Miniprotein binders against Probable plastid-lipid-associated protein 11, chloroplastic (PAP11). Designs and how they scored, part 21

Target 1, 187 residues: Probable plastid-lipid-associated protein 11, chloroplastic (PAP11), of Arabidopsis thaliana (Mouse-ear cress) (o81304)
Amino acid sequence: CSIFANPAQRAKRKLLELISEEDRGLRTQKDPKKRDEIVNAIESMTVIGRSSITTDDSLSATWRLLWTTEKEQLFIIEKAGLFGTTAGDVLQVIDVNKRILNNVITFPPDGVFFVRSDIDIASPQRVNFRFNSAVLRGKNWELPLPPFGKGWFENVYMDGEIRVAKDIRGDYLIVDRAPYNWTESFV
Key: E = the ipSAE of ESMFold2; O = the ipSAE of OpenDDE; V2 = 0.75 times the mean of E and O plus 0.25 times the DockQ between their complexes.

## First folded at step 19 (miniprotein)

Design sa2 (from ra6 with R40L; at its last look DockQ between E and O 0.96; V2 from the best seeds 0.00; counts 0 for: SAP 70.408 > 70)
Fold by OpenDDE base, look of step 19:
Structure sa2 (fold): chain B 187 residues (1-187), chain A 97 residues (1-97)
Amino acid sequence: as target 1 above (187 residues)
Amino acid sequence: DPEIETYLERAKELLRKAKELARQAKEEDRAGNYHEALLLYFEAIYELFWALFELEEALEQETDPSLREQLERLIKELEDKIREYMERAYQLEELLS
């Protein structure tokens, strides 16, 4: 009796194995072949999740980045050393009922950059978002910064552990449910 | 290359903003307005960082060796500037603690 006897579980395991050593996507940027393998695995998950609702209350969570192709996020992770630190957890904090999405990048021990967005559930799988404010916070200071942009992402698969998304730019995002709940007042 | 030109234009604008912010930061710093200086330094760093991003994207697309070398030099200069401002910003952060 294997826990991976179910096709969905096998596909999920395959995806997680593929991204496990890719440093959240940094290594994948230099490996087109690996990228293709991961994308193919994502497409398999897409098929599995095709008829599921991935924008209900179960979407409300603190989601932690496992892997992405999004260049801006990867650049921040890659260049965090310029700030005398490293990139900690990269988060998407979603509250469907309050219609908010916060994109968060932590810089240990106390640095954080977060962007506030309003969201709208466009379909059973698509979330529209619009950036409305951004903040850089340090040890004893806070700096408001101008945000810009709007778009959408589709959660092509979601379960109790992970979420797989594709956005308007064609980038992919794989996240898990963080073991903590991030808030703007989180210390 | 139109794509490279787009990256460079965005970088140029970000650099302009960063330069002005850095000037203000230094002015506030010299005046002893350390909290304001701190914020301005980080804002300058923010703009420089994204300028760096744009230049890196340009470099990725550039195939001319001479132009690549120029971009690489500029990227290095920006990184050095970011480190410089970060150092002062952290000093100010400690002063304000």
Scores: ipSAE 0.851, ipTM 0.937, lowest interface PAE 0.5, mean pLDDT 94
Fold by ESMFold2, look of step 19:
Structure sa2 (fold): chain B 187 residues (1-187), chain A 97 residues (1-97)
Amino acid sequence: as target 1 above (187 residues)
Amino acid sequence: DPEIETYLERAKELLRKAKELARQAKEEDRAGNYHEALLLYFEAIYELFWALFELEEALEQETDPSLREQLERLIKELEDKIREYMERAYQLEELLS
């Protein structure tokens, strides 16, 4: 709508346009030129977001996946048909005050896989996490799975709409704020 | 190629786990312990799924046509096994409803 959008708004628009047709990253896996374009756009967002505080209470939200390079998440999304379903929203649910993060993959109508983590704020942009447990839930059952792993991510850009992150493995994540709150409780 | 060997070794261990879990699931299934069987089938499926991931990573790196064909055959076998166990797991889920 703005005829003279500032450089930050142009960079954000370009990033969002670049990822909009990438099927959350599945298409990007097959297109190195597109990946390079998106990474360059992320670097522009990193400059804009430099020195900002991204780990205050505004980080607490249900974040919904727009695009990622993480192979494991993409594999789950790609192969959900083996489970007789599709991958719905993929979420990162963060509560900074409670020091928790849940990674969630939904499988409509009843399925969900989620990984519980505790977190600590390492810096204005970096969050450390450690996986504590995982659960696969179906229609009338739950399966606990062994916890494993630890790492960190840095929010290189965050505003009221989106968050762009890079993690210890060099993977990227772009998410938006979901218009709902996800909780473990179904009641 | 050491990268491919790493993927194959991970897949082998995951398949070993899946085989034992599936054996246990079938025992519980035969005994009429359907809730236990259901959970064991899904646990086996979980291990098979991650074995599949490792094999697909190996396939992505493999350039020898003969080895690629062998990997593709194994991948298809695992996908079929996942589908088989999913089908039984859903039948058990329905019985327990």
Scores: ipSAE 0.858, ipTM 0.941, lowest interface PAE 0.5, mean pLDDT 90
ESMFold2 (binder alone), look of step 19: mean pLDDT 90; pTM 0.896

Design sa3 (from ra6 with L96M; at its last look DockQ between E and O 0.96; V2 from the best seeds 0.88)
Fold by OpenDDE base, look of step 19:
Structure sa3 (fold): chain B 187 residues (1-187), chain A 97 residues (1-97)
Amino acid sequence: as target 1 above (187 residues)
Amino acid sequence: DPEIETYLERAKELLRKAKELARQAKEEDRAGNYHEALLRYFEAIYELFWALFELEEALEQETDPSLREQLERLIKELEDKIREYMERAYQLEELMS
């Protein structure tokens, strides 16, 4: 039997195909039609995940950015060349039990910017967060930076491979489970 | 445009912070306090970077050709400044290794 015989599997495949060449969302910023197609596919996934719990222990993971509309993230990716590097993996590291969320942007080979947040599970799909601190780290130095903001995101779909989320600003996020576990001590 | 003004005001504040941090960085640099200088340079870069973001957002909304040109020039200047500070920061990083 086909691994894509299930409608949910087909919808997921379609979404992944749509975002596969969009450079994590940079190309989408210039392509409203493609954006609409991706958003429609996300809405399909939202329907599929409507009654699911997406804030349980399975949310605890290192999530890697596949696609987003979030302007700040995209700007960092786009302008990383100003720093003499490129943006590596962009991560959301979540530990539900410890109630923490770390947003991480890597700048190979040694650079990393991460923001620490506290989280609260507000519903079966919604996570509230508040930024606590930020750190810029280089080869042999570390710089604390002021945190900013608070908000929420809703995981409208999640399985063993990917997570789809909408946030308080109306932005979308698609992530997969990274093949590694990022920690603050991670090099 | 109120939205553009909001972006510009935020950019202005970030630039003010960046200038002060850059001044501190240069003072520490001249004093031979390379670690502190490096940190201040990156702090300045951080503020400049987000100022750049705000200016880019303003530019996206601006329709007046003259104002767009002014924004583009300012954006270019900020990018050059970021590159300048990054270069010195990397030099300092090497000196510390």
Scores: ipSAE 0.849, ipTM 0.936, lowest interface PAE 0.5, mean pLDDT 93
Fold by ESMFold2, look of step 19:
Structure sa3 (fold): chain B 187 residues (1-187), chain A 97 residues (1-97)
Amino acid sequence: as target 1 above (187 residues)
Amino acid sequence: DPEIETYLERAKELLRKAKELARQAKEEDRAGNYHEALLRYFEAIYELFWALFELEEALEQETDPSLREQLERLIKELEDKIREYMERAYQLEELMS
């Protein structure tokens, strides 16, 4: 049925259309009606993804932020101008076999802030994580910063293109697979 | 509002840390210890940035016009401090290249 989208493809397309003009979530923060529409679309994806395994090898990737409700990430993106820069790609870099998660925010041309975490698979869709360390890196220097917290997220839907997640705080994350691989040695 | 008070308590602690880090940064800067000064400036900026986050959260919920005005002035002050320290930090970065 290449000429017709099936119900799952229509739900996915609707979600991606809803988030496409939201500036990774910055615009959504000021539009509660839009937020409700996106959350409802996420619930549809949750139903579609129910009982699937979203924590297998295919979870290992460099994931690039499309949309989130997390206030801390959005604040960094919004206020990057105070640092004389912009927030570039925002990434979640996962290697299931090595049990590693790095949360990354890039600040072109030379800056990066990243948090190293350990992960473990708690269920077919849930990943537990705990922060180990954080680093702010500039042109010719590094600064270790205190990491904090632990938690979990559930990948409620995942396919070859995108991943939709909800975390312990009730925040949402929508990411796609970046066409590159990020490592801490890359920057 | 107890939620506003929580944001203000967090901001106060972060500001206290930022003030001490900025003092240390300026001391290292005067001594010519530019790498240490740069690191202390970025640590101060980090604390100021998260203090700013807490103040913005408090402002979102505050309805009293007088208190909102006080928050807005403090937010502006913090933004100015972040810009000032960032400018010096970039100068130090160039001196170290």
Scores: ipSAE 0.860, ipTM 0.942, lowest interface PAE 0.5, mean pLDDT 91
ESMFold2 (binder alone), look of step 19: mean pLDDT 89; pTM 0.884

Design sa4 (from ra6 with L95M; at its last look DockQ between E and O 0.94; V2 from the best seeds 0.87)
Fold by OpenDDE base, look of step 19:
Parts: sequence; structure tokens; C-alpha cells
Structure sa4 (fold): chain B 187 residues (1-187), chain A 97 residues (1-97)
Amino acid sequence: as target 1 above (187 residues)
Amino acid sequence: DPEIETYLERAKELLRKAKELARQAKEEDRAGNYHEALLRYFEAIYELFWALFELEEALEQETDPSLREQLERLIKELEDKIREYMERAYQLEEMLS
């Protein structure tokens, strides 16, 4: 039997295919038609995940960015060359039990910027967050930076491989489970 | 345009912070406090980077050709400044390694 015989599996495959060559969303910024197609596919996934709980222990993971519309994230990725590097993995590290969310941007080989947040599970799909602190780390130095902002995101779909989220600003996020676990001590 | 003005005001504040941090960085650098200088340079770069972001957002909304040209020039200047500070920061990083 086909692994894509199930409508949910087909919808997921379609979404992943749509974003596979969009450079995490950079190309989509210049392609409204493609954006609409991706958003429509996200809405299909939203319907599929409508009655699911997406804030349980399975949310605890290192999530890696596949695609987003979030301008700040995309700007960092786009302009990483100003720093003499490129943007590596962009991560959301979530621990539901410890109530923490770390947003992480890596700059190979040694650079990393991460923002620490507290989270609260607001509903079966919504996570509230508040930024607490930020850190820029290099080869042999670390710089604390002021935090900014608060908000929420809703995980409209989640399975053993990916998570699809919408946030308070109306931006979309598609992530997969990273093949590694990032920690603050992670090199 | 109120939206453009908002972006520009935020950029202005970030630039003010960046200038002060850069001044501190250079002062620490001249004093031989290289670790502190390194940190201040990256702080300045951080503020400049987000100023750049705000200016880019303003540019995206601006339709007046003359104003667009001015924004583009300013953006270019900020990018050059970021590269300048990054170069010194990396030099300091190497010195401290």
C-alpha cells in the first residue's frame, strides 16, 4: 500500500513539496502566488489537526525551521553575510515541563544567537510566551542582550516529524524535529 | 505615511544606541581592554542590524523616488558600518583566542 494513500499524508507531502525549494521562506517573500499556495496547504493541515492536542509532551523537542513568513527571522537569514558567515539552523527548543522556549539562530562555525522565553500552555493548541533574556555567543565570548516582546503561537498541526504553527502576528512557521538536541551548552 | 514614520523613529533610536556603543567600543579598544571592546562592538552591530531592518521595512513602503534613494544610501552606509565593526570585532576575537 502507498504511504501517501491517506488524505492527511497527501496533504503533508504537498506542503513539504511546496516549501522544499523556498529557502526557508526567503524565496516566498518575492512570490505571492507561491505564498498563497503554501498558506492554502497550511490551512488544509489546520483542518486535519483541528481536534488534536499539540501542546502535550510531544511538543518538547528541538524544532528546526523549514519555512516561515516571520520577517525578523528571514532578515537574519538573508543578511547573515554581513557577519562574514551564513545562517545555520534556526531552532525552537521547547520544554513543556520546564515551561521554556528558546529561539536559536546559529552562525557557523561558532556563532549563536538565542532568546530565552517562559511559556504557558493556554489551550490544547496555543502556547503563550514571554521573552526573558537574549544571548549572542561567539568563539570565546558571550554577550547578554535585552529581551523583547511577548505573544502566542498556535500549533495547528503536529506529528512525529513536523509542526505547523500560526502566531499572534499572523505569521506561519513550519518546523521539523531536528536530528539533535540543542542546549545552551551545545557547541 | 504613519507606518513609515514608525519604522524611521525606531531606526533613529537604534542608531542613537549604536553610536554610543560604538564610541564605548573604540574607547575600550584604545585603552587595551579588548574583551570589553569586543562586546561593545557586537552590541553596536546588534543595534545597527536592527536599525537596518527598520530602514528596509520603511523602504519597502516608500514610493517617493527621492526618499527611496535617500533610504537606500543610508542602508548602504549602515551595512558598511556593520562590516567595519565586524572586521575589528573579529580581529579582537582572534587576539583574545
Scores: ipSAE 0.853, ipTM 0.938, lowest interface PAE 0.5, mean pLDDT 94
Fold by ESMFold2, look of step 19:
Structure sa4 (fold): chain B 187 residues (1-187), chain A 97 residues (1-97)
Amino acid sequence: as target 1 above (187 residues)
Amino acid sequence: DPEIETYLERAKELLRKAKELARQAKEEDRAGNYHEALLRYFEAIYELFWALFELEEALEQETDPSLREQLERLIKELEDKIREYMERAYQLEEMLS
């Protein structure tokens, strides 16, 4: 909203404006031109963030999905109506010191699907992960599911508000810091 | 074409798993083992959901009208099964609360 914002702030504003009406990426899937614009804006953020460390303790947070290209996640969001619900917040819960990542999809009022992962810092911007377990939980039941796989993601830009990431599959993720902390309530 | 075949092979295996899980869920349901039935229904739904994903990916790439029609029918069938199993699963969930 400032004509005098510095170049980094202008690039960030452009990216956020481009994704703001994209329904977390569902609309983008059907619009290759819009996808290209967003990817180009992400590359601008990558250049801005190139020298930064994005894997320090400031990565530890509950992150909320703003936009992604990842087809599986978008499919869950798109098809949540088959489950009689909608997809609520979609989260990445990261604790660098404990070396954990939980990927979470909420399904109001009581549902949640989450995947537990171990992580390790591979470089100033790259995080390796390995899936440990997955849980589908409802009102009075829980269903463990054994995920498989490993990979990495690279946080190409991060500040006090947002994080922009690219992963081993070539997918993109844009998230903001949630004003709450999500927990699985398991100890 | 190889990419479409990969989607179809994944869907086939997921459907095989879903059918067995659904059979188990219905067996538990008939036996009055409602908690086990609920879990088996959600397991079946999970496999059906990911089979649906693979079929929709195949449909996105398929251009042959006959094959597209076959995929669309199967997709509709899977969606109907998911809705059916979800309905029963929620009934069981409410009974067990």
Scores: ipSAE 0.855, ipTM 0.940, lowest interface PAE 0.5, mean pLDDT 91
ESMFold2 (binder alone), look of step 19: mean pLDDT 90; pTM 0.890

Design sa5 (from ra6 with R40K E43Q; at its last look DockQ between E and O 0.96; V2 from the best seeds 0.00; counts 0 for: SAP 70.275 > 70)
Fold by OpenDDE base, look of step 19:
Structure sa5 (fold): chain B 187 residues (1-187), chain A 97 residues (1-97)
Amino acid sequence: as target 1 above (187 residues)
Amino acid sequence: DPEIETYLERAKELLRKAKELARQAKEEDRAGNYHEALLKYFQAIYELFWALFELEEALEQETDPSLREQLERLIKELEDKIREYMERAYQLEELLS
């Protein structure tokens, strides 16, 4: 049997193909047509995942950004050169049992910016979050920064490989399961 | 216009904070308090960076050519400052290694 025989697999493939060359969303910002295509593909995935639970223990993982419309994240990625580096992996680290969400932006080789959040599972698909602290870390220093914000996101689709989410601002996030586990002690 | 004003006001506040932090950083630096200087520089950079974000958002909405030019100049100045402070911060980081 073809690995694309399943409608869900076909829809997933289409989505991944659409975002594959979009530089995590930077290119999409300049391409409304492509954005619409991606959003449509996300909506298809939303339908597929509608009755699924996407907030169970399988949500606990280090998720790596594949594509987003979130302006702040994209801005950091785009302007990383100002810091004499490039943006590495952008991560969303979730521990459902501990009710923790860390948003992480790495700046190789030593730099990392992460924001700590508390989370609550609001529904089978919705996660509420509240930022409570932020840290900028370098080679041999650490700087606490003021936290900001709260909100929610809905994981409209999730499987063993990817997660698709929509947040309170209407932004979209597509992530995969990173091949490593990020922790605050990770240097 | 109202939206642009909002971005500019936020940028202005961030720039104010950044300027003070940068002043403190330089003061600590001159005093030889390199660790404090390092942290203050990065604090300043952090504020400048988000000011830059706000200005870029304003620029995206601005249609007046003259105002756009002014924003672009300011954005460039901020980027230059960020690079300047980053350079010194990295120097300090090395000194503290």
Scores: ipSAE 0.830, ipTM 0.928, lowest interface PAE 0.5, mean pLDDT 93
Fold by ESMFold2, look of step 19:
Structure sa5 (fold): chain B 187 residues (1-187), chain A 97 residues (1-97)
Amino acid sequence: as target 1 above (187 residues)
Amino acid sequence: DPEIETYLERAKELLRKAKELARQAKEEDRAGNYHEALLKYFQAIYELFWALFELEEALEQETDPSLREQLERLIKELEDKIREYMERAYQLEELLS
């Protein structure tokens, strides 16, 4: 079956293979050679995804983390044991029509940390965001945090299964579509 | 190294905030204001956690064995403090359920 895969399918398969055993990026942090391989594979996906429209309604989804270089997110995942739990799914929940984005880290069974953002479509591949607020939620309590910050990310590749993004800080994000919809009342 | 100094200065400010929040949490806890105490404990944990992040970034850059040892001891101390406050916060969570 692979003998007939077109160049885009082969590039996507290579990328997914490279990240498959990287613990969402935790192992990559300790392996500069592997990081370079993955970044090079991402640049190949960037070429393939150039000129695609990635910011229409198909961007609206609950996206689940496969791999990232973002240090703060990885630190939370790595250190979740300090909280007596693990980091469950890590999500980016986007609704283009409502112009919202929630960045979510789940901590089973009851915990969640999420950051609300307003978004604006800047181009066929770029989304501007502005941090609105953040919440740490537990079993019977919430801890709101003041809003801060703004930035952008660019979807360098997107299809029905995965999305590859680069942000203003030079960090990368690879996500797939979760088989569920996350809402604030979900957790 | 200016980069290491930046991490250490950020950690120092976060630790100052965490110390005050923990003091407030213990006051509320002692007074029986368990919801307020729980929130203050989690606020303190939040600040300690990000202080830990800054210290680990500093450790990544530090090459002096003596300074690395000092950072490692402080990191361990902060992890223990986070565990302590998490334990009390969960006890309070159960009391309030």
Scores: ipSAE 0.859, ipTM 0.942, lowest interface PAE 0.5, mean pLDDT 90
ESMFold2 (binder alone), look of step 19: mean pLDDT 90; pTM 0.888

Design sa6 (from ra6 with E28M R40K; at its last look DockQ between E and O 0.96; V2 from the best seeds 0.88)
Fold by OpenDDE base, look of step 19:
Structure sa6 (fold): chain B 187 residues (1-187), chain A 97 residues (1-97)
Amino acid sequence: as target 1 above (187 residues)
Amino acid sequence: DPEIETYLERAKELLRKAKELARQAKEMDRAGNYHEALLKYFEAIYELFWALFELEEALEQETDPSLREQLERLIKELEDKIREYMERAYQLEELLS
């Protein structure tokens, strides 16, 4: 009686194994072959999740980045050393009922950059978003910064553990449910 | 290359903004307005950082060795500038603690 006897569980396991040592996607940027393997695994998950609703209340959570192809996020992670720190958790904090999405990048021990967005559920799987404000916060200061942009992402798969998404630019995102709840007042 | 040109134009604009913000930061710093200086330094760093991003994207697309070398030099200069401003910003942060 294997817990991976179910095809969906096998596909999920395969995906998680593929990304487990890819440093949230930094290593994948230099490995097209690995990228293709991961994308293929994502497509398998897409098929599995095709008829599921991935924009309901279960989407409301603090999601933590496991892997992405999004260049801006990867660049921040890669270059965090310029700031005398490292990138901590990268988060998507979603509240479907309040229609908000906060993209958060932490810089331990007390640095954080977050972008506030309004969201709209466009379909059972698609979320539209629009950036409306951004903040850089340090030890004893806070700096508002200008945000820009709008777009959408589709949660092609979601369960009690992970979410797989594809966005308007064709980038991919794999996140898990963080063991904590991030808020703007989070210390 | 139109794509490279686009990256470079965006970088140029970001650098212009960063330069002005840095000037303001230094002015506030000299005047003893340390809290405002701190914020301005981070604003400048923010703009420099994204300029760096644009230049890195340009470099990724550039195939001419001479142009690549020029981009690499500029990238290094920007990184050094970011580190410089970060150092002062952290000093100010501690001062204000």
Scores: ipSAE 0.843, ipTM 0.934, lowest interface PAE 0.5, mean pLDDT 93
Fold by ESMFold2, look of step 19:
Structure sa6 (fold): chain B 187 residues (1-187), chain A 97 residues (1-97)
Amino acid sequence: as target 1 above (187 residues)
Amino acid sequence: DPEIETYLERAKELLRKAKELARQAKEMDRAGNYHEALLKYFEAIYELFWALFELEEALEQETDPSLREQLERLIKELEDKIREYMERAYQLEELLS
């Protein structure tokens, strides 16, 4: 919006504007022109970020979903009404020192589905992960569920506000730093 | 189409599992074992949900109008089952509070 913003700031603003009002990716799924525009903007961020280390301590955070192409996550968000609720914040909770990643989907007022993973830093921008377990939690109960899988993602851009990632399946993820920390503990 | 067949085979396996879990949930429910029934209903819902995902992937690729209509009816049936089991699970959650 400012003509004096440097090229990196302009590229970041363009990306964030493009993903605005896309319902975290649900609307993008049915709009290949918009998807192409967003992917092109992500490639610009990849160029900006190519010289950075995105797997240091600053990766440890509660990250909140802004936009994704990942079909399973989008399906949960789209179909949350079947559970009598909506999908609230969708999170990646990362602690590099403890080598853990929790993928979290909240279902207000009391529901949570989360998947525990171990992680390993493979390169300055690449993180390997392996799923350990999953939990579905309601008001006064929990149900362990056994997920399987492994993969990797690369943080192609990260700053104090957002992170842009690409994974082994060719899916994209854009997240910001949540203003709170999520933990799996009861209350 | 072999990709559609793959989605359908995954859905069939998930549905077979969901059917048995739902049978167990209903048995526990009738016996008054409400906590166990609640958890078993959610296990069934979990399997139904991912069966629904596979069917919707198959529908996206299917071009035959008759087969598309058949998939749409099955999808609707699964959504109705999920709503039914969610309704009962909510009732059990309230009883156990």
Scores: ipSAE 0.874, ipTM 0.948, lowest interface PAE 0.4, mean pLDDT 91
ESMFold2 (binder alone), look of step 19: mean pLDDT 90; pTM 0.886

## First folded at step 20 (miniprotein)

Design ta1 (from sa3 with L38M; at its last look DockQ between E and O 0.95; V2 from the best seeds 0.87)
Fold by OpenDDE base, look of step 20:
Structure ta1 (fold): chain B 187 residues (1-187), chain A 97 residues (1-97)
Amino acid sequence: as target 1 above (187 residues)
Amino acid sequence: DPEIETYLERAKELLRKAKELARQAKEEDRAGNYHEAMLRYFEAIYELFWALFELEEALEQETDPSLREQLERLIKELEDKIREYMERAYQLEELMS
């Protein structure tokens, strides 16, 4: 489109269009061809963002999942019905200054599963993380769960709207800046 | 298949944990300790859920029709169990409201 005049805008638009109907990646799991197209678009974005810093203060935000290949996340979304609900927003809440990362899965109306992590900025684009704790929260209760895992992800592209990341397992993540700020506080 | 075996072993361990947690949940439930029972049910569900994940991964790799069928049956059983425990957990939650 004429409104996307520069290569970066076109590439971004292409990526967003490709993932727009993929149900956060669930549909992509069954469509290798589509996956390849999306990955290629991500690689284009990677090139665009190669010289950018994507771990500065602008990384601090509530990021909302648009698309991923991460199987565990997708499985939760897919199987949410087993819990008598549906998966709401899947969030990655980052505070660079406080060095924290919370991965959050909401289960409306009251359910929340979140994992707390410490982070370290390893490079201009790489974030190391280590899980500290996990919590399942319901209407008026909390259940601590065993934490597990560590790793890294690289934000290969980030702007005022979206972030594209690759992780240690080779999975991809595309998120946007959520229109709200998630906090651990009870509602 | 070594990869399948790995998934199945992880699933087996998770199922073992889930079974114990479920036992505890039921005991607490019968005792009228509803809050504790509820939490134990959710813990059991958590373990079952990831066991389910491992079994689904195994199924994706399995090519033997008979083994696939067995996995599918087991997966269904786990899903049913998760639903059962969720239902009871929600009932307990409601009782405490």
Scores: ipSAE 0.842, ipTM 0.935, lowest interface PAE 0.5, mean pLDDT 93
Fold by ESMFold2, look of step 20:
Structure ta1 (fold): chain B 187 residues (1-187), chain A 97 residues (1-97)
Amino acid sequence: as target 1 above (187 residues)
Amino acid sequence: DPEIETYLERAKELLRKAKELARQAKEEDRAGNYHEAMLRYFEAIYELFWALFELEEALEQETDPSLREQLERLIKELEDKIREYMERAYQLEELMS
């Protein structure tokens, strides 16, 4: 941490350092003290970002999971060994103009599970979503599966590198911009 | 505990769905309809997986050592069943390639 970096840069570095060894949140589930530290750091980012618009075109990206508290997503990551594989990158692919969000989990070598959602911008920081469909895709096949849920999330901080969000359930999400774009094929 | 009962009720319904899907998968498998069998196995695995999630949530809340042990045993049985169905599903996928 540089004492001469501006306060926003210091808060961001602290948050990223706190989450860096947490296995996307799996280790945090077992460490309430670490969770409290990370949540406090998220609140600092919330204060820094409170006046910003985080739902403009810059939200459109392939976002890659760095850390989350969402139990369902973490369960998939943790239990991927039951599928004979590991969980690769976990993504949120957002296109504000098309009003879509895809949640994506890759399962090497050929698997992917993704959930299609419709989104709309509810406020300068809030996005409403509704899950429409889920797909498990293998080497040469696809399987539609029942999707879960609807709700909203707020991007409480966003810059050229990361995005920090809270959702309706009180879960947190921290993502960075992937160095690639993910797309699905049309069926 | 009403929260534990809610998790267990959800798991029970998911297990019922998984059992029927597995029955269908095995029927298609025996008939040589490997693509359909594979899809039914993956559907069964999906239901088993979310049943497992609900059971692990129940275990998180349960404090009675005897009930915890029963939940842990059921969880292990579900994990074994998921592995079994995954192995067959991959085998079917390979037969079709």
Scores: ipSAE 0.848, ipTM 0.936, lowest interface PAE 0.5, mean pLDDT 91
ESMFold2 (binder alone), look of step 20: mean pLDDT 89; pTM 0.885

